# Designs tried in a protein design chat: VHH binders against q9y6x5. Part 46

Target 1, 379 residues: q9y6x5
Amino acid sequence: LPPKLLLVSFDGFRADYLKNYEFPHLQNFIKEGVLVEHVKNVFITKTFPNHYSIVTGLYEESHGIVANSMYDAVTKKHFSDSNDKDPFWWNEAVPIWVTNQLQENRSSAAAMWPGTDVPIHDTISSYFMNYNSSVSFEERLNNITMWLNNSNPPVTFATLYWEEPDASGHKYGPEDKENMSRVLKKIDDLIGDLVQRLKMLGLWENLNVIITSDHGMTQCSQDRLINLDSCIDHSYYTLIDLSPVAAILPKINRTEVYNKLKNCSPHMNVYLKEDIPNRFYYQHNDRIQPIILVADEGWTIVLNESSQKLGDHGYDNSLPSMHPFLAAHGPAFHKGYKHSTINIVDIYPMMCHILGLKPHPNNGTFGHTKCLLVDQWCI

## First folded at step 1 (VHH)

Design e43 (framework vhh_7zox_3)
Fold by ESMFold2-Fast, scan of step 1:
Structure e43 (fold): chain B 379 residues (1-379), chain A 120 residues (1-120)
Amino acid sequence: as target 1 above (379 residues)
Amino acid sequence: DVQLVESGGGLVQPGGSLRLSCVASGFTFRSYGMGWVRQAPGKGLEWVSDISWGGSTGYADSVKGRFAISRDNAKNTLYLQMNRLKPEDTAVYYCAKDEYLGTSYPFDYAGQGTQVTVSS
């Protein structure tokens, strides 16, 4: 009887792919549901930061997952393994599955969503899979649907994460129409499989399903490289993160490091932490380094080498190429409604409303998602 | 080991039909997406069609409306029904398994291929 929600992420699904490629299964999903054409993500536009923003409704400086590679100056800890399970990194926020389990006696289920295999505030997802990229979409879906149907207390919140089209976006670049067409058609097939599995199991009519992503993708080139080694000797700093946002920890003198970097390339901006633009909401956390370099769209920061990546993300969150989309279907959502733009932090308070949960303080605005919901007035 | 064995190719006149088969072994066939790719003489690989583990299908624009992909999980067999064949469909057709390993190709080309020749 309680409302149920399945949140699905296809990593790196750039919003304008919907206009440039055919998605018959996704279009059928949208026809009887809602589409948000652009989701403005948080800065930096990377996987772990944005996945955690979706489930907390917080900017990166507030939830503490500020990059895929991090260093905490106070504790001297490093987050360099993408499968890092130390709760320290995740404990600056309360994700929705923790709230779901604690406010009402309900269960959560997770297939690979970042953070779900970590005990956060001493609470781990009731059912979860340890992260393993080799596990098929079918196996992830089979576990999620089994837990949705066969759990006590009932699973009311479930997550499903898939690594494509991000991996192929990096390998081929988003402008490789032939390779990206193949990859995106495979993803559309997986969406078709998802819908058919939910119908077969009697879940489809009563389950709210959100399909979204964490960021987009932009085309890179070996003609657009910024060689950091030509700017500064590695003995002056520790590199915490490289591209397209470099996180610099000075070893000697912050001003000297800054002066060596500030005019090195016309295709990156160099910021002292206190000078990072306020619009990024990327300043007030010990895991944000004293100097941050931000490459222009499509430019790659390298260490005296070539880059094999033909696509990348992490760039300015105002760029449309960095934006994902959101599609949703279910009893909470209108049918056949299109909305132009929401902020990625708005997803969390919307999901809390659907599940009947009291949201933790967050940076989202519930009013931005009202027009998607049948139980709300959208004027 | 993963093995894919293609059959059903041959010589056919324009407007004719062929049905390709691929028998899979060495993995849990029902749990993986499958597809067909082709290589025309002197050209690169072209994706033709795919089918997910659940039966959802995709097609290249060049074959859409003419080709139909299907699978029989009880027989570990993938099929491609090719109708209204054109000389431009002349190629070696390879059965391919979906492979997800990030930097890997989206399909594993373990099959030897089957030759389709459409004569004018």
Scores: ipSAE 0.000, ipTM 0.273, lowest interface PAE 14.4, mean pLDDT 89

Design e44 (framework vhh_7zox_3)
Fold by ESMFold2-Fast, scan of step 1:
Structure e44 (fold): chain B 379 residues (1-379), chain A 120 residues (1-120)
Amino acid sequence: as target 1 above (379 residues)
Amino acid sequence: DVQLVESGGGLVQPGGSLRLSCVASGFTFRSYGMGWVRQAPGKGLEWVSDISWGGSTGYADSVKGRFAISRDNAKNTLYLQMNRLKPEDTAVYYCATEYGDFYSTEFDYAGQGTQVTVSS
């Protein structure tokens, strides 16, 4: 019998939330499973890029989803942050559900994970839901569990995505203890519902379950704004993405645009594409613009306006506030083991191992996750 | 202690078939990739086929369409079904395991081998 894996993402679940709030259901899950306290995500620390890195094991420059808003200089195409369904954007990598489906007698199922409602290399998840934020967690869970229990060929890989706590993190900011406490309590209850549903259906003991997230969240303020209109006239450039990483496409000489921006604010770094720090692995793709602006943590780039958001992400991936966590339970995982840190690209080769798949070339290192697995010796 | 014991080799006529078996012990067989490598007289080792623990298979161009690799995890046994055998397939066939390094292109352990001779 092939092994089964359910991959669950709670968008924007900052790792430090685990230390500052109570999660009785998640703690019970971890007690009989594993916890990775920090996952170092890829730059930029945004939803579509990091969700695609989890399922491909690749840096953004390699898988091609380099932001939530993109422009491809070669084809002149624009990508919206509304889960664009043009396969062009997703075809620079092979996500794990595609590889899973190319083996004999295996199916994949998906409830809203970015990319799963798009045919990638002419392959779409065997069972999927078109992205719709209004669909409840309960309906997503009901579909996933139905497909896990009632499909032939069997579903061996399933994904489930939920928009919280990201939406509330943006609205209230991560330091709003009252509002964030209510949101995080609800998420913990959803984890409890997930576990009980899997137990009720006889799936719990034989299913590997990973609960993770794509990024964290940091507090923003009306006192921490960078006004681009004070630095450069809109006639000099096309704005591809704004904040906290601005993607600038010059309409005139690149050097002139760079010179107008480079000393604009002490709270952002301005990079020519070839000068983007190597540690970001954010350089070798036509969708990365000629000039990139990177705001300091908690600073928001604006166009002569106020910002309504009290929390944001997208910042430097070395920042702990940008890090999610990973928890897992199931026959592949040790019980009661805690690990400090892995890279988000390491999740893909670990999942390939659990499913018995040969991974595509990737940027992850299997050795980083060996200590989580019962069939591996960790020294 | 990892042990791999091959069997099923022998003398066959060109166009014939053989099924090789490898019984594994000393490690969690179901959790590791397995493969077959061969060494023809006077030549180096040649990779023939591999299978991930979940069933994904690969084949050398020289054997594609003629050989089929499979595994039985309940019996800790690896198989190689060899069809339409050619004199060029004459070699000692070794069972190999990726135990200890799942991503390695090289196998960590190999058995003692089983001789396959294809001759009129």
Scores: ipSAE 0.000, ipTM 0.107, lowest interface PAE 22.7, mean pLDDT 88

Design e45 (framework vhh_7zox_3)
Fold by ESMFold2-Fast, scan of step 1:
Structure e45 (fold): chain B 379 residues (1-379), chain A 121 residues (1-121)
Amino acid sequence: as target 1 above (379 residues)
Amino acid sequence: DVQLVESGGGLVQPGGSLRLSCVASGFTFRSYGMGWVRQAPGKGLEWVSDISWGGSTGYADSVKGRFAISRDNAKNTLYLQMNRLKPEDTAVYYCARGDYTELYSGSFDYAGQGTQVTVSS
């Protein structure tokens, strides 16, 4: 039977939470596995883009999910979290579950991972749950473990997505020790439940498990607002995405819109598409709008109103506050090994190696993750 | 001026149902996430449910499977359908407007005056 892999994401799990809070269950997982302390995600540091980068190994400009809210000027289509089921948006890349299913005698299973309830290149995950935030972690875990044990062809790749600590990070901010402590303790308990369930079902010893996240979180404030309405009137542009990266589609000449925005706030950078920094790898896609605004860390772009948002992400991917971590356990991984940093696009070629799949062309570098693996030389 | 006006609260017996409504004005309702927060006597605020501008819903563990949040963008109205009510659901229920959030409306910038729900026989 081929190797098996379960990929778990806790949305918005900032890497330094591991240093500032106690995680007894996660620490036991790491003690017998590996920890990557920081994962450098892709720009923009948002949920849909980074989750798709994990499973494709591609920058956002290459896989086409460039934001959580998108507009494609060529086709006149709109994308949002409630309008994400059109395969058009996802077809610029081939995610790992599609490649996994094209191999003889393999199936994939998915509990809520972005894109898994959409047919991509005419292939949908063999077993999946339609996205519904109301479904408990326990129900998602029960379905995943059922499919891992009771499938033919066997499930060799499975994904599990959970919305916390992102939702609470937005509501309370990462500096709220009291509220974040409660949320993170609940997540650690869920990790304990995951390990216990896998052990009880006889899966633990032969299953590779990766626990990771898509981004971190930074503290926001009512004292750090950028009022876009003070820069430019609504009649001059269509707003595709707002904060902390605003996507601006001009209704008048692009240069006129740019000139109204360029000096409006010292706490945001205004870019014409062709002037977006090369290091972001965020330029070569029709879904990237003619003008983007990038707020400084902790600053929120608003439309002539207050914001109660105490935490946010989407900021520059060089910021440590935007970085998640990666922990892994299983027969493919060393025990008790700590690694400093990898790129989020490196996860895909590592997972392909573990599963014995030939990766599609991607932006990851296998060499960056080889020290985590028992069948590789660490150099 | 942003206004959120709740209605539909009242006295109901355990196991009963109740539907709360919230009529919004003073902003583009369809562009905002919305939610419900409650406060029981002598307790702090508890988040109950939210719905994003895109229609994605979230629920507190205490109400999952019993409550359903929905919105009617044509009427600028938010609803909370409350089924199989328990004495523990007794609280003042507040309608709240969410901030612009990435995926979920997890933070709120405006709240209404609240509507009292009392579950008792």
Scores: ipSAE 0.000, ipTM 0.171, lowest interface PAE 17.4, mean pLDDT 89

Design e46 (framework vhh_7zox_3)
Fold by ESMFold2-Fast, scan of step 1:
Structure e46 (fold): chain B 379 residues (1-379), chain A 120 residues (1-120)
Amino acid sequence: as target 1 above (379 residues)
Amino acid sequence: DVQLVESGGGLVQPGGSLRLSCVASGFTFRSYGMGWVRQAPGKGLEWVSDISWGGSTGYADSVKGRFAISRDNAKNTLYLQMNRLKPEDTAVYYCAKSEYDTGFYPLDYAGQGTQVTVSS
């Protein structure tokens, strides 16, 4: 009878999609649960960093997944989100599935959440699927529900990750109402399938379910390009990450590279690492490069080329277009409660509370999520 | 493991034609956007063309009307038909898979490319 939690992420689900499109299945979920209208994510507003922040409660500089493409100057290692399973990248934090397995001697299950197919501090999720984007939502759901219902020690924490609407947001742009309407309707149908499957298996009434996302999406254009090659010769630096936050490793004098970049475009900010704004919490990690470039919303940094992305993310986390939402249902949550805003790092200590786990030190504030929970005094 | 194997490059005279091929493995080819990027001697990477999983195509201004991208999903193969080649088209051509968040050209998936040289 231990408490159980399923954490579901739909990648790139911008908060204001909820106001501009109809989601009958999600609305039924929220009616008997809670909705947080905006979740303020961490900078940079990218998939791997924000997914790891959800499950650790830490800013990127603290958990070490600082971008989808990274370079560590101390070890000379390179990271890409496509194939890097080296525990080195993930070991600067302890994600909730590791805490769940080590503190309470319970099992964890994972369908594709970033980091769950990697042994972190010598601990891998008890049940997991190796990342493969071609695996259907139905197959991921079938595995998760099988593990939730048929495991000993019991699976008490489970994760489910889905690549949409991020993939379509990039391809069509968030302002393509025709294509985004079709994509979002399909996601709502998947939410309906999820609820129906949990009801059929007798899990629905006793399972806590969180549906959230890592970031939003903004419209890009061929008219909003920053050509980095017009600013600086490629021979001066190694490019670690490009757009919309460029990570620059100088091959020569850092000051000369900075001076060539500093006033090159009115549509990007150029920061020496020590000058990165404190509000980003994006400075104190060896994987953050000596110079970063931050493009203005909707602007794409390119290398003497066009971009095919009609939508993108990674921009300033103060931008509402970068914000996801959070919806939740289950015995831990109030019914029919709406909350305006939480920080994405607040999700981790809330989840630890629901599962009865002692959280590792984190940047979240449990008080921010108290009003969502039935066992907490809010008024 | 994503693997992309390029072929079909070579030496041609200005005004000539070449067809590049890229055989893909390690992922569901039909479900992904694919493209071509090139690197001229002493220059950075330049995007050339892409094709969506549904067949929609894009082209850099420098190659519009001269190059045609296509795909054969049954053979997991991407093509670039290059017509009316110019000396300025001289470059190593790389096949690319579209990636979420990482941009158009996945660094870890770069093969050796295929060399195209256009000279008189």
Scores: ipSAE 0.000, ipTM 0.128, lowest interface PAE 17.3, mean pLDDT 88

Design e47 (framework vhh_7zox_3)
Fold by ESMFold2-Fast, scan of step 1:
Structure e47 (fold): chain B 379 residues (1-379), chain A 121 residues (1-121)
Amino acid sequence: as target 1 above (379 residues)
Amino acid sequence: DVQLVESGGGLVQPGGSLRLSCVASGFTFRSYGMGWVRQAPGKGLEWVSDISWGGSTGYADSVKGRFAISRDNAKNTLYLQMNRLKPEDTAVYYCAAYDEGLTYSEPYDYAGQGTQVTVSS
């Protein structure tokens, strides 16, 4: 019987929420499993880029989903819709569900994970749901658990995506203890429902389950705005992405646009593409624009008006506020083990190992996750 | 103060058309993604359509080919042209605004009060 893995993402689940709020169901999950306290995500710290990094093990410049809004200078295509099903955007990498289906006689199942409703290299997840935010967690879970019982060919890899606490983190900000407490309690209850459902169906003891997230959240403010319109006129550039990483496509000389931007605010860094810090691994892709603006933590780039957003992400991936966590339970994982930090790209080769798949070339290091696994000698 | 004010709802016969409008104020309309979500009697919220700040559009399978979303950035107004309406389109329709960094679980940083659409013979 091949090993099975369910990968669950709660979008925007900042790592230190675990220390500042009570999660009785998640803590019970961790008690008999493993916890990685911080996952260092890829830059930029946005939903689509990081979800695709989890399932490919690649930096954004390598897998091609470099932002939630993109422009490809070679083909002149635009991506700015979460329902964009053009395989062009996703075809620069091979996600794990595609590898799972192609290397073995195996099926994959997906409830809303970014990219799973798109045919990638002519392969779509065997079972999937078209993205629809109105579909309840319970309906997603019911479909996933039904599909995990399929045996011809067996579903060995399944994904489940939930949009909270990201949506509420943006709306209220992570420092709003009252509203965030309510939202995070609801998420903990959903984790309880997940575990209970798997136990009732007899899946719990033989299924590997990973609960993780793509990024964290930081507090924003009306007092921390960068007005791009005060720096440069709209006639000089096309705006591909705005905040907190602005992607600038110059309509005139790049140097002139750069000179108008470079000293406009003490709270953003302005980079020519070739000057983007090497540690970001955010340079070598046609979808990365000629000028990138990176706001300091908690600062919002705006066009001549206020932002009502009280929380945001996309900032420097070295910031602890941008880091999610990873918790896991199942026959592949130790019980009661805590680990400090892994890179988000390390999740992919670990998952390939659990499933017995040969990983595609990737930026992850299997050695970083060895101590989580019972079949590995980590010393 | 952010405001989203929907209008254009009403009673219409099956096969008829309605045009919904949403006038936005209190934020930079052109830099936000905009969408429509609906809630039918006794049911949860259903995403209907969205349009990015760059003009890219998405539609729920149930409305594809019948509904058209558009925006007028000069007027800070979002539109939904609804054609060949069916009884199952009966719902309160909410205008929604979101930064492109958000997912669509709660598809808005901001939402309006809604406008009632009733499709009956």
Scores: ipSAE 0.000, ipTM 0.183, lowest interface PAE 16.4, mean pLDDT 88

Design e48 (framework vhh_7zox_3)
Fold by ESMFold2-Fast, scan of step 1:
Structure e48 (fold): chain B 379 residues (1-379), chain A 120 residues (1-120)
Amino acid sequence: as target 1 above (379 residues)
Amino acid sequence: DVQLVESGGGLVQPGGSLRLSCVASGFTFRSYGMGWVRQAPGKGLEWVSDISWGGSTGYADSVKGRFAISRDNAKNTLYLQMNRLKPEDTAVYYCARPDYESGIYTFDIAGQGTQVTVSS
């Protein structure tokens, strides 16, 4: 009986949503499994970086997906959501589905997880869906469960990604109780559908399932804007990423650009690359720009205009509002166990252990997750 | 079979420079982080530097600003440029592939190492 694992991400699921809203299906899942109340993600607290950290166990400076929008100083290439299919951007690490496929008689399956529709070191997920936000959760689930039951070599690792509650968190803000209640209830119903589908197909008893997220969400406001055009003329720099972490590529002397920015707003920190705090682990990569601006929580960096986002993320990873949760169920996991905190990079070595894989070098600590697992001792 | 073959060591005077090389075989070099560890006479292994698959680097505080790690994936080769060498840098230097065991990063050492002696 080969071990199997399904990794599910609900993008932008802030940990404290679990305390403020009712999740009957997720609570039933947790009752017979485990809950990690919050997960400390990597900086910057954005979708592509943190999803890649989950599956590599690496800080962003090590895996190379350092933002949702990037520029590589050596090759002069640009990365954006629409151009994420170039393997160049993903090749600085080996994600778990690639490692899984390197073992004898193993396949991987993927429904929309970032990077799974890209050949990484000439290896693509055995079964995958090209990214398309219009594809329903039900269709993604149908494909994943079909591949889990009807594959040779057998699918032992599968991923499933869903864009909510992140899209609604941006649109309404996390403090909009009416809209967020509706969205989160729908997500809980999808979790119920997931469990029921796995039970009906005979997969539930032998499948390890992890439900997690990449980051949280914080409330933004038109009263909390930092107008970058008030600090510096756009002719002095190229903007690689804007908010809440601005990535600045100077067109003139770096020191001159830094001096124009450093005292412009009390609500952002301005760093030369070498001065970025060590605790961020966000320095040693050619895709990290010479000057980084980090906005305070809830502040939005703009270019002489208003922002339409009522919620955002990308802020300091020490902020509880940026933290997701992790819930898990299956033969590898204890039942009814709650754990307070893990680091997001700890998920990768835990998953490797469950699958019997030797992890690639990574920044995670297996000891942080061992209390979740039935085959490990917990003190 | 993982093979790591180190070269470039030798005798240098304090303040001198050396460039170490390590040729890797038996695994997909470009898919692994790589590092250098050293062993001074009568002491245990000390981590010196590492480099990710894409070139992101780390250094021990004792060598930071003096040593530079780099890689050439087309040649399956890892390098360590050592500048401003000190007598306390005297050690056998091993090319290593980082490993992960029970939450602790370790290093697979498969070669004979290369001796670096900084004259007293």
Scores: ipSAE 0.000, ipTM 0.127, lowest interface PAE 20.5, mean pLDDT 88

Design e49 (framework vhh_7zox_3)
Fold by ESMFold2-Fast, scan of step 1:
Structure e49 (fold): chain B 379 residues (1-379), chain A 121 residues (1-121)
Amino acid sequence: as target 1 above (379 residues)
Amino acid sequence: DVQLVESGGGLVQPGGSLRLSCVASGFTFRSYGMGWVRQAPGKGLEWVSDISWGGSTGYADSVKGRFAISRDNAKNTLYLQMNRLKPEDTAVYYCAKVDYGSEYFTSMDVAGQGTQVTVSS
């Protein structure tokens, strides 16, 4: 029987939530599986970029999904959010579901994971759902489990995406203990339901399950705003993305726009594209704009308006508040093992190994995840 | 379409018991979380209890140890067993489908007329 893998993402699940709240169902999952306490995600620490990095093993400059809002200087195309179905944006990389279908006579299934409702290199997941945030977790899980049991060629790779706790993290902020406790208990209940469904259907024993997330969340405040309109007149530039990483396309000389911005606020860094820190791996793509503004943790860039966000992400990927976790269970994984940190790009080559696939060239290092796997020697 | 029909309310003395029922139609009942929300006179909606499609239950602090939520998937029916009722439990009780797994006040789809529970001497 071919190995099977279900990859589950709870959007915006900050790693240290595991230390500050109780997760009885997740703790039971980890007790018989593995936990990576921190996953160092890619910059920028946004939903679309990091979800695509998980399934490609590439930095954003390499896979081309460099933000949730993008402009491509060569083709003059605009990407405005999750409703954009143009394959152009996704074709700079090969995600694992495409590799799974092309290297082996196997099927892939997807419930809402970013990019799975778009043909990429003329290949779409064998079974998928068009993105719709109103579709319940239960309906997503029902479809995934049906496809895992009733497909020819067999579904060997499946993805499941859920929008929480990100939406509530934005609304309440991660420091709102009362509201976040309620939200996170609901997530833990969904994990319990997931495990119970897989057990009832006879899938649990032979299925590898990864539970992870794309980023964390940090507290924002009306006292921590950067008003871009006080720095520069909007007639001088086109705004491609705003906060906490602003993507600036100059309408006048680039150096003149840079000079107007560079000393405007002590709470943001202003970079010409070629001066973006190498450690971000965020330079070598036509979709990265000529000037990038990076707000300090918890600061929001605004256009002469208040922000309603009490939590946000997108900040420097070295910040622990931006890090998710990874938990896994199944025949490929050790039981009761804890690991401190991996890079989010390391998930892809690990998943390729579990599925017996040859990975496309990627930025991950298989050695970083070896200690999680029963068929590998941990040195 | 989606329809939720609540029943089982009535007038009861303090310390008494009632069992509420909700018959669901128009969707695959077994695949959704379900819950109870109440509205007391002159107050907003208050989450009371929920049950996941897998059977995990939650309760508001005000009703813990007194109320029990359950479901019968063969009958597309949700129940709320209410024991040791207090005057503060007086409200219209609504059955709700849980569509979004976040906050109870923002994630429950109330489609029914509700059932009135009055706890009074």
Scores: ipSAE 0.000, ipTM 0.226, lowest interface PAE 15.4, mean pLDDT 88

